# VH-VL binders against Autophagy-related protein 27 (ATG27): the designs that were tried, part 15

Target 1, 150 residues: Autophagy-related protein 27 (ATG27), of Vanderwaltozyma polyspora (a7tfh9r21to170)
Amino acid sequence: LKCANNRVLRKYHIDKHSAKKSVARDTPPSKTTEKWYVNPCEEHPADDIYDGCDKSDDICGIVMVDLPVFNKDPFVIKRIEATDMASFTATEESNALVLRYTGISWGQNMVAANIRYFCDKNSNEDEITSSIWANNDISIIIKGPSGCKK
Below, E stands for the ipSAE of ESMFold2; O stands for the ipSAE of OpenDDE; V2 stands for 0.75 times the mean of E and O plus 0.25 times the DockQ between their complexes.

## First folded at step 5 (VH-VL)

Design s27 (from a3b with light chain N33K S95K; framework fv_anetumab)
Fold by ESMFold2-Fast, scan of step 5:
Structure s27 (fold): chain C 150 residues (1-150), chain A 123 residues (1-123), chain B 111 residues (1-111)
Amino acid sequence: as target 1 above (150 residues)
Amino acid sequence: QVELVQSGAEVKKPGESLKISCKGSGYSFTDYWIGWVRQAPGKGLEWMGIIYPGDSDTRYSPSFQGQVTISADKSISTAYLQWSSLKASDTAMYYCARLPEYSSGWYEAFDIWGQGTLVTVSS
Amino acid sequence: DIALTQPASVSGSPGQSITISCTGTSSDVGSYKLVSWYQQHPGKAPKLMIYEVSKRPSGVSNRFSGSKSGNTASLTISGLQAEDEADYYCSSYTKSSTPYVFGGGTKLTVL
């Protein structure tokens, strides 16, 4: 009931949607795969979440490397999960709904995550259009119905 | 000053309808959820459902969905819990409780409780 | 299916300290800092004693304190007094259709 009880989030369709994205990039001689799962609300966890994520996660990010030329199995080089909501805020900024998480534990580091939702009334599903994990800051952009007011 | 006042005790027969009330005062009624909690004689607390009076968004525990109706009339700052046909197993104390509006950060706790309405269903 | 486990009863003498446990899973008590404790005297409505694991509402004695380790939350009452005799219920947030789950309750007897 986090989203329904939040003064800002209650105005949006965010409690009805989750988003996930898997992106493969060629980084010769390797291949890098980034997997992102975003579900800040309770009701609609994805049925087929990525291995290494939990259905209770608000944010889950996994970065894997595959070395095909060396016949090695893919391995995880980065993994982050945000389920602690103590440092969560929601605001309306720059014509977007913005969720900010702070204090996410990652080894000895504290990571912050910003999720920006833009409205797309012509779509029935949220799409992660951008995901960047640089240093201790994560920036995710989502376009879809979750960014639209009720 | 901030309080929830519930309607008085009810004694009913099986098959009768009933609607009990919970009136809020001393705060902005439309900005807080009102939850309903049941306590059967000698038993623990059991969450039934919750309503946001500002837009009548209502959520039910799976155990109570279809068994009761939760509603609110924001013009008189009152929430309701209603049965179309009572059963002997509905005998219990019913509490309403307020869940604070969350605008920055996030937390969930019922901070203000009504005094309770005892419902007895017997022949 | 989601349940929070509390001992059925606990007892202590005036001036003693007692602790009541509340055990859940990694998907509720283990994941969120959203544990609340309620005190209920016989025939009365519950009263919020602790929220967000360890925070006290205005007017609640500092003899009451809360903590959490792993999947278990604890309510500790120090300097036990006769008026503390009551039922105590924990509650934890969980990401499900039943987000407000209460523990089974613990009867505290002051002897």
Scores: ipSAE 0.410, ipTM 0.765, lowest interface PAE 2.5, mean pLDDT 85

Design s30 (from a3b with light chain S91Q T94D S97L T98S P99G; framework fv_anetumab)
Fold by ESMFold2-Fast, scan of step 5:
Structure s30 (fold): chain C 150 residues (1-150), chain A 123 residues (1-123), chain B 111 residues (1-111)
Amino acid sequence: as target 1 above (150 residues)
Amino acid sequence: QVELVQSGAEVKKPGESLKISCKGSGYSFTDYWIGWVRQAPGKGLEWMGIIYPGDSDTRYSPSFQGQVTISADKSISTAYLQWSSLKASDTAMYYCARLPEYSSGWYEAFDIWGQGTLVTVSS
Amino acid sequence: DIALTQPASVSGSPGQSITISCTGTSSDVGSYNLVSWYQQHPGKAPKLMIYEVSKRPSGVSNRFSGSKSGNTASLTISGLQAEDEADYYCQSYDSSLSGYVFGGGTKLTVL
């Protein structure tokens, strides 16, 4: 997205940061890893992205299964990517900036993603504090400078 | 033809209120931001603020926040700049100019300018 | 106030080339390729000459060109003509105020 040209997004420091998180859960005999990368503004060059994501992604989510006992590489069971080709809206809640993408293709389904940015003036980087993928809806919560008004 | 037409020159006394206008024609008024730029006699250009007429989202430069009010009436394609109490230091030429709003690109330039409104404040 | 630094004046002869600099900070000129240049003749409104550092609007002579290096943008006018005599202002988007800043202006004299 051209964030500086959007009347809502240009009020926030969102054009200066990306967010990245990997969560692993040990479920014997397997492990499940969920990886999220969020970088909605083209003004911020792609950082260290995950394998399977593209530098043009605004949102990239990957769920992998690792079966160590079977001597196989971890394999992707879910992957979703959103770019500026998806429909999007930016809105302000009382204490959060909300970016919503709709029409994201996932197999035969269309998925929507909501990213809520909360301001943290004491942090120099964005942190993904929550990520939920349920009912063809993705909800990501980010806390950091991107949620702060200029 | 795309143009911005501003109201005529004003001569006021300190303490008086004033509202000047900028009317757009030849384009979709709600698709473009309108900015206000001040030029004091013999001085350079100073950005005062911008408004998006579609929803009246308004932003001010720090120097002009609280000193002026910017508004728009999209039903008549007109933007306004208003003072509640003028000062001699408000004597200047005031320009309105448009900035585009595009979802598929960006263009942070004032491409069409009004002819200017001269405001003189003297006792 | 005056946020971007320009020389107060510059002069040249017909047919010569001149360059006007515009120096800002990492939050404006240095941040994005969003620098514009305006020409203002006495008693007239400014006219957009260059946008996005180096692009010309339709109808603007190719004698006008723009460039940027770090925190400094430059306007170059080649083949100077008498009608180029005017004030020139640079302008940038400023991320620190989510708005716009102008340079102090440069008076070009064609001698």
Scores: ipSAE 0.000, ipTM 0.514, lowest interface PAE 14.6, mean pLDDT 84

Design s31 (from a3b with light chain T94A S95G P99W Y100V; framework fv_anetumab)
Fold by ESMFold2-Fast, scan of step 5:
Structure s31 (fold): chain C 150 residues (1-150), chain A 123 residues (1-123), chain B 111 residues (1-111)
Amino acid sequence: as target 1 above (150 residues)
Amino acid sequence: QVELVQSGAEVKKPGESLKISCKGSGYSFTDYWIGWVRQAPGKGLEWMGIIYPGDSDTRYSPSFQGQVTISADKSISTAYLQWSSLKASDTAMYYCARLPEYSSGWYEAFDIWGQGTLVTVSS
Amino acid sequence: DIALTQPASVSGSPGQSITISCTGTSSDVGSYNLVSWYQQHPGKAPKLMIYEVSKRPSGVSNRFSGSKSGNTASLTISGLQAEDEADYYCSSYAGSSTWVVFGGGTKLTVL
């Protein structure tokens, strides 16, 4: 619905898919898990999403820390959320669909997120292939049907 | 300067056809929606429909679906509102207004308005 | 279209503050932060005063402010001036099938 109202996004299959990814890192003495959920059109949320995210979120990023030595439950140290009412800009690069979100809270910081969708007609699902941090800018790359034009 | 200029007042009889215009200038006409808003004498504002001139995507209010036709000619930056057969109840002021491209997908404010076209339908 | 509910009239004296309410439902005002306010002087086209509940276009006085609580949005005009005398209309996004709904309008009289 939201994407159908956007002139750029309605040309793409982006309204039919969501993407999620969990990345584990060994950060001694802890273990860190970064979880990303991306669903800008909100029409087809994942059957299950990460605890702390809402199915209506456009972007949800959660960083959790696990301290195995101290036998404590994992806890969230960072959370990012771009809700369904967040402002974004959709543009077309030569081979990618780009969504840019600004004014997103990240702990006590303000960040921007760039989501780049690359078309993969041979896949039935969107895959988050990378998530990169550069100070106050988050770059997420997704490959799948959402990057393909109708 | 960004502006919308509408055609002049019209006096018509029931059953006549009519097409009024709204010309945009000072901006990229194909990058903004144009909406039509009706105001009957002494009454409030009533949304009729919108068109995106870049691809002619048109959406109507449920109350006006099938009663009017909205169109646009992007080569001359002009949007149109048309009746095939006017009724006395069509007597009203008709405004066109610009709706910006949606950065959030949900932006619904009319930021620039035309001066209005008064349509009077009487027997 | 079913219009949003506004009081028919409101009045105030120069220098005072007044508030105009706009009540909708959970399917429009209650669901979306997409409430706009328009000012209309007699014989003139409407002018956008507030968009996205509380944002002002360039050139609109900071005496005008907007807010929302639940299903009710409000326009507040502080330091009331004679030129504020006009009709005020609220509008809200109401989903893709309806798109936009307007309030019935409020006549502001500056005494």
Scores: ipSAE 0.000, ipTM 0.533, lowest interface PAE 14.0, mean pLDDT 83

Design s32 (from a3b with light chain S31K S97D; framework fv_anetumab; at its last look DockQ between E and O 0.05; V2 from the best seeds 0.00; counts 0 for: pae E 13.9 > 2, placed apart)
Fold by ESMFold2, look of step 6:
Structure s32 (fold): chain C 150 residues (1-150), chain A 123 residues (1-123), chain B 111 residues (1-111)
Amino acid sequence: as target 1 above (150 residues)
Amino acid sequence: QVELVQSGAEVKKPGESLKISCKGSGYSFTDYWIGWVRQAPGKGLEWMGIIYPGDSDTRYSPSFQGQVTISADKSISTAYLQWSSLKASDTAMYYCARLPEYSSGWYEAFDIWGQGTLVTVSS
Amino acid sequence: DIALTQPASVSGSPGQSITISCTGTSSDVGKYNLVSWYQQHPGKAPKLMIYEVSKRPSGVSNRFSGSKSGNTASLTISGLQAEDEADYYCSSYTSSDTPYVFGGGTKLTVL
């Protein structure tokens, strides 16, 4: 996404940052790891992405399962990717910049992603602080400079 | 030095038009919102609206929607507040004020204020 | 466009601490950590004293502090001095369409 040409996004520092996070969950008898990468602006080059993500992704989510009790190596069970081919809108809410991606296919389901950026002027980097699934949507909260107006 | 300098005091009659100015200097004018705040004699502060000079995105308080026009000329780093037809109740001090960039540590608070423009409307 | 509620006046003697309250709703003061306080001497422009509930701009005395609980923000002035006599306004973010609301103001008198 060319963020400098978007009337909403051009007001924000979003074109200078990316964010990623790895979250481990206990899902007995397994352990589940979710890896998230968000870099919506093509003006910001992708680097140091998770193995299995494409550098052209606006959003990449990788869910892995580890079954050490069964002497198995970890393996990927799902991958969520949004590129410039997904439907996209940017809006301003309350105190947040909101990016909504729709039309993301995952198996037989249609998935949407809602990315909320909150300004944190005390940080030089974006941080994913929440990643929650609800109603076939993934909701991601990012705090950092990207949510700050220019 | 970061500064907002407003145009001088005005004495007007009801029905006259008026345009007052707020010139920013010492910073990147197009990268900050500029707000207008009214203070009637003996009364408190009341925000009127804000403008982002970079693209002229303008937002008004419901109390002032359709009553005033907020505009900016980014080529001369100046914001404006104007009336097409003044009323006696428009007698007030008018301030312009700036919202800072994120890098300055400010967030949705007016950090720099103009000196004010007194507008007196009487018949 | 609802004004935040402040006491009309407060008073204190030099050296005392005083607190000014600012009560909003769960849609503004209670929702965001985006409350600011302004000091205004007669005939002068307002001056930002506190932002983001409790933060001071450079050049503002540490005698000024801010806090919030629920829907009520507070400005505390310790070691009260004669030059603190002024009007004080709180302000809060509300929404992207009408982002700002001011309190009605509080006149501080130093006895």
Scores: ipSAE 0.000, ipTM 0.520, lowest interface PAE 13.9, mean pLDDT 83
Fold by OpenDDE, look of step 6:
Structure s32 (fold): chain C 150 residues (1-150), chain A 123 residues (1-123), chain B 111 residues (1-111)
Amino acid sequence: as target 1 above (150 residues)
Amino acid sequence: QVELVQSGAEVKKPGESLKISCKGSGYSFTDYWIGWVRQAPGKGLEWMGIIYPGDSDTRYSPSFQGQVTISADKSISTAYLQWSSLKASDTAMYYCARLPEYSSGWYEAFDIWGQGTLVTVSS
Amino acid sequence: DIALTQPASVSGSPGQSITISCTGTSSDVGKYNLVSWYQQHPGKAPKLMIYEVSKRPSGVSNRFSGSKSGNTASLTISGLQAEDEADYYCSSYTSSDTPYVFGGGTKLTVL
């Protein structure tokens, strides 16, 4: 996104940061890793992204399954990707900057993503504090400087 | 009634300066963008730029940046398009149009149009 | 370069349905669903017919409808009437410091 061209986004420091999260859990006999990368603004080029994500991705979600029993490389079972039908909105609500993406592919499904940014002036980096699926929509909460107004 | 009324037709010579106007009425002038659109004779619509009268935020098409100046006087609900030195190629119909700001922060469509100002530049 | 491509002309007989396509050269065109369509009769200012791909302003005939697939937006005019003869322009929000861009226009002739 050209965040500077959006009258809502340009009010925030979202053009200066990106957020990512990787969580692994045991899912016997496998291990499942969920990775999220969020970088809406092209003004902030991606520096370190997860394998399987593109630098052009505003949002990238990856679920990997590792099967150590078979000594196989982890494989991606799901990835969130923008589609040709994707759309974007930005709103200010409840002391949060809310980004909504629609028309996103998640495996065989089309889903929406809601990213809520909360301001944390004490942090130098954005932190994904929550990533929850609800009703085929992904809800991501980010706390950090991106949620702060300029 | 919401409307945009533009200044009258202009006949100019190359090298002359020109400033045409677009006056809005029937709505809050500072809450909507005003865009300028050029249409050369027998040609299509060309977006030139937009201005938000509320704060004078101005955006230009790359093709028109530095070629024209867009301004606004919100005290009289008027937007302007001006040239410092006209060229023959500036001969065209010029429309102003209202552009609502999308709730998401993007630009919507030009929902109200002025009647157009014909500018003729010839020796 | 960001551009919207339209056919130069389309034609149809009264009562028919015609479609005008608008294809963006950039992937950004489809990203925002901010495609609009304008009708322009000779010597008149353009009139907004469709916004946000498929929304119709008040007062616009329901014979006009809009859709999008991929990077191609479409304006469909059903029950073609003589008064529909006009030029039609698509437009869209685009990135790269070009908040707005028009297509090349399509001349619709009613036979």
Scores: ipSAE 0.019, ipTM 0.644, lowest interface PAE 6.2, mean pLDDT 87
Fold by ESMFold2-Fast, scan of step 5:
Structure s32 (fold): chain C 150 residues (1-150), chain A 123 residues (1-123), chain B 111 residues (1-111)
Amino acid sequence: as target 1 above (150 residues)
Amino acid sequence: QVELVQSGAEVKKPGESLKISCKGSGYSFTDYWIGWVRQAPGKGLEWMGIIYPGDSDTRYSPSFQGQVTISADKSISTAYLQWSSLKASDTAMYYCARLPEYSSGWYEAFDIWGQGTLVTVSS
Amino acid sequence: DIALTQPASVSGSPGQSITISCTGTSSDVGKYNLVSWYQQHPGKAPKLMIYEVSKRPSGVSNRFSGSKSGNTASLTISGLQAEDEADYYCSSYTSSDTPYVFGGGTKLTVL
């Protein structure tokens, strides 16, 4: 009852949804792919998730590089997982549901993550519309039913 | 002080209906789930179901789904466990227990328990 | 239903340490760090002793400790006292639809 027992989160449809997105960017001579999986309630994970992520992850991010002109296989350059709600808070800000994680382990560094959910009443699934991982800060924007109040 | 106070012991015959109560005091009743736990004579604890009083969101154990009804009246800070038709096998001690809210961590433990309601069903 | 396996009884002498096991599956004890332990004296309601595998509520003696390895959680009571004689139940989270399962209980006898 992770999200159902949080006074803020239980007002939202967030406990029934997860979100994932793979974004490819052409960075010649390379190609960079970012894969994100977000499931803060851990109760109803996606059946098909990315290699390197776990169904119990609240947040999973993988960054890969491909050098096709040099005939090199794609490889992971960084990966991060947030696996529990320790150091997690939920607030309502600027018409959005905001989840703030702190203390996510990444090697010897501690990473913070902000996930901002906006309501989309016309969608049956959450869509990651933006993802930024800069140094020790992660910012993710999601639009979908999870941002809508019950 | 935080406490859960349950209704008194009941002696019933098979086929009768029954509704027992669990009243919360000393805390915000609508912010905490209330669980029901059964203990048959000489047996162990078994979870029956849980309700969030603020909106009556309810979850049942598969063993008790359709056998009992759990409800709550938030205006009087009281949760209920109800049978439409009692059976001799319903003879047991029934406990209600509070699941505390958590906002930054995740834990699933009942921190405050009622004193129990003994239900005896015999002919 | 009783989903978690506990020994029916354990015994110890005053001053000794005893351990009670609680074995589940990879879908409950093995999946979540959400194991609780309850103490029940005869004729009384259960009392929470341990939550989240190893954490103690305020007022619970540090003689009580919890741990977990794989699909098995353990409650250890050190410096055993006569008043520790009681039934002990473990509980684990399983899913949002059917959140909890209890163990069958262990009777602790202080010899």
Scores: ipSAE 0.611, ipTM 0.834, lowest interface PAE 1.2, mean pLDDT 89
ESMFold2 (binder alone), look of step 6: mean pLDDT 90; pTM 0.931

Design s33 (from a3b with heavy chain G54D; framework fv_anetumab)
Fold by ESMFold2-Fast, scan of step 5:
Structure s33 (fold): chain C 150 residues (1-150), chain A 123 residues (1-123), chain B 111 residues (1-111)
Amino acid sequence: as target 1 above (150 residues)
Amino acid sequence: QVELVQSGAEVKKPGESLKISCKGSGYSFTDYWIGWVRQAPGKGLEWMGIIYPDDSDTRYSPSFQGQVTISADKSISTAYLQWSSLKASDTAMYYCARLPEYSSGWYEAFDIWGQGTLVTVSS
Amino acid sequence: DIALTQPASVSGSPGQSITISCTGTSSDVGSYNLVSWYQQHPGKAPKLMIYEVSKRPSGVSNRFSGSKSGNTASLTISGLQAEDEADYYCSSYTSSSTPYVFGGGTKLTVL
C-alpha cells in the first residue's frame, strides 16, 4: 500500500516491480563490483537479491573492491544505510517518473538519490539502464513498466 | 475541525440490505484512504477494507471479500459500507478511519476515527 | 484470525509503569517499523496513541512510549493514571492485499 498511498506513484505500475543490476569494473590490480537493488514500493520484492540487501530496502547500493591478484576476499567500501534516509518525494518530469531520496549515507559522503523511471510498454520487467554517482547525487535510470501510467 | 461523521445506529432483520456512511470534513477527502473496521460485541477490532476516494481503488480483507461493498462519493466527501443481505453475525460496531498519504514519510497509521455506527441484526 | 498476540489483560497501580507486548512474525512486526497502538475507552472509538513503533501524535502524553525488538513490539505507560484504564490494540503493516493486522487487545486495569 506504500506506493498506492502516494498521489503521484498510484498513477503508475511501479507497485508491481523491482529492479536489480550488478556492474563489474576492471581496474588492475583492483576490481570493483557495484550492486544495485531498487524496490521503492516494497510490495513486490525480487525472489533473489544481493547479499547485504534486504527485501524491504527502497534502494540498496553496495560497492565492493576485489584484489584478485593478491588473493584477498572482496570488501565493501560504500553502502547505503537505510536509517540515514531523511526524505522522499515523487514527481513527474520530461516523460519520466522521478523518485528523490535525501539524507543517504554513501561511504564518507551524505548524498541524494534520484531514480528516473521511463516507460517501456514492451517489457514485463524493470531494467536499470544506468547507475552513476557524482556531485553528491546517486543517479539511477530505470526503463520498464514502472514508468508507465495505468 | 478535521472529523469523520458516521450515520446513525441501525436495527435490521436478517436478509435486509443496508448502507452506512462516513462523511469527512475539514480536509481534502480525496487525498486520504478511508478504512472500515468492525468490532463485534465484546470482541476486538477487525480490518474490513479500505478505499481511496479519488479513484475508488478498494482493497478488502480476505474475510470480508464478497461479503460487503465499500464505495465512495467524492463529490460529497462520503465513504460507504454496504451489505446486500444482512446476517445476525453482522451485529457489530462499525468504524471508519482516515489514513494519511505517503509523501515525505510513510506512517501507515489511522489518525482520525469516526464515532462508530452500531448495527444490530435480529429477528 | 488474529495475527498479533497480546496478553488479554494487564494491571498496575497509580504511579507505576506497565508494559503491553505485541508479538507478530517476520512478515509484519519483524519486517516493518510500522506498528501502531490504539487506546479504546468503553463506548468510544479507538484513538491513535503511537505510530511508526515509537512516535506520538500531537496531544498524546509522553507517558506513552513504544519500542520493538525482533518480532515483538511493546507499549509502555509510565506514571499510570486512572484514565489510562482502557483496551489497547496494536496494529502492524504487512505485505498482504489488506495490509493491516490487529492484535487481540489488552485490557488495562488500574487498581
Scores: ipSAE 0.469, ipTM 0.792, lowest interface PAE 2.3, mean pLDDT 86

Design s34 (from a3b with heavy chain Y52W; framework fv_anetumab)
Fold by ESMFold2-Fast, scan of step 5:
Structure s34 (fold): chain C 150 residues (1-150), chain A 123 residues (1-123), chain B 111 residues (1-111)
Amino acid sequence: as target 1 above (150 residues)
Amino acid sequence: QVELVQSGAEVKKPGESLKISCKGSGYSFTDYWIGWVRQAPGKGLEWMGIIWPGDSDTRYSPSFQGQVTISADKSISTAYLQWSSLKASDTAMYYCARLPEYSSGWYEAFDIWGQGTLVTVSS
Amino acid sequence: DIALTQPASVSGSPGQSITISCTGTSSDVGSYNLVSWYQQHPGKAPKLMIYEVSKRPSGVSNRFSGSKSGNTASLTISGLQAEDEADYYCSSYTSSSTPYVFGGGTKLTVL
């Protein structure tokens, strides 16, 4: 009843879905891979999650680097997990459902994360369309059924 | 002053119908679950079910599914627990309790409790 | 029908510490950090003492603490006082369809 217990979230189909995305970027002389897993309600975990994430995570982000010039195996350079222990708010904007997490531990820093859900009635799955981790702020955009009101 | 106020004690015979109430005040009644918890004489607490008053979404314990009906009237901030035909085994103290909104952690605990309604069913 | 397992009774002397256990399964206590403890004095409604395994509501003494290891949660009361004499119940989240289960209860006697 995690999301059903929130007066904003219970109006949305968010408790039926999770979202997962892996994106490779060319960042010369390296290559960067970002892996994101989002499951704020924990009631619909993905069938196969990324190594380094837990099914109980609300948000999991892993950034890996591949240095082809140095013939090294890819390695993790940063990793973050947000659980329900982090401070959480859900708000409605005119066209989006916004989840904000604050107080996520990352080394000596505290990170905040915003997840913005846009409704897509023609999709059966949530898609992470954008993910940005800059300094102590994470911004994720998701389009899919989770952004749609019941 | 957030509170839940329950209806008074009832003495009934087997086969009679009964509807007891739980009135919320001091908060937005339609934005929180109301749960019902039973305590038979000398026994422990048993969760019966919960209702979201805003849309009457309900979840029942398997032991109480079909045995009771939970409902709510949001216009008067009142939740109800109802029996169509009472049994002697329904003799118990019945509590209503509020389940807080998830906004700062996942909080599956009943924070505000009514004073209880004693229901006695005997011939 | 199914309840979390608690000892029927525990006892202690004023100033001592006591611990009450609450044992469930991997699908409830073992899966979630959503264990609550309630205190009930005779003739009174239950009062929330601990939520989310170890957190205290405003107004609850820091003599009450909670913890969890595997499938077992524990309530510890330190500096035991006469007014702590009551029944104590644990509860756990289980699933969204049938969300809660209570323990059988423990009677604490302060001797």
Scores: ipSAE 0.352, ipTM 0.751, lowest interface PAE 2.8, mean pLDDT 88

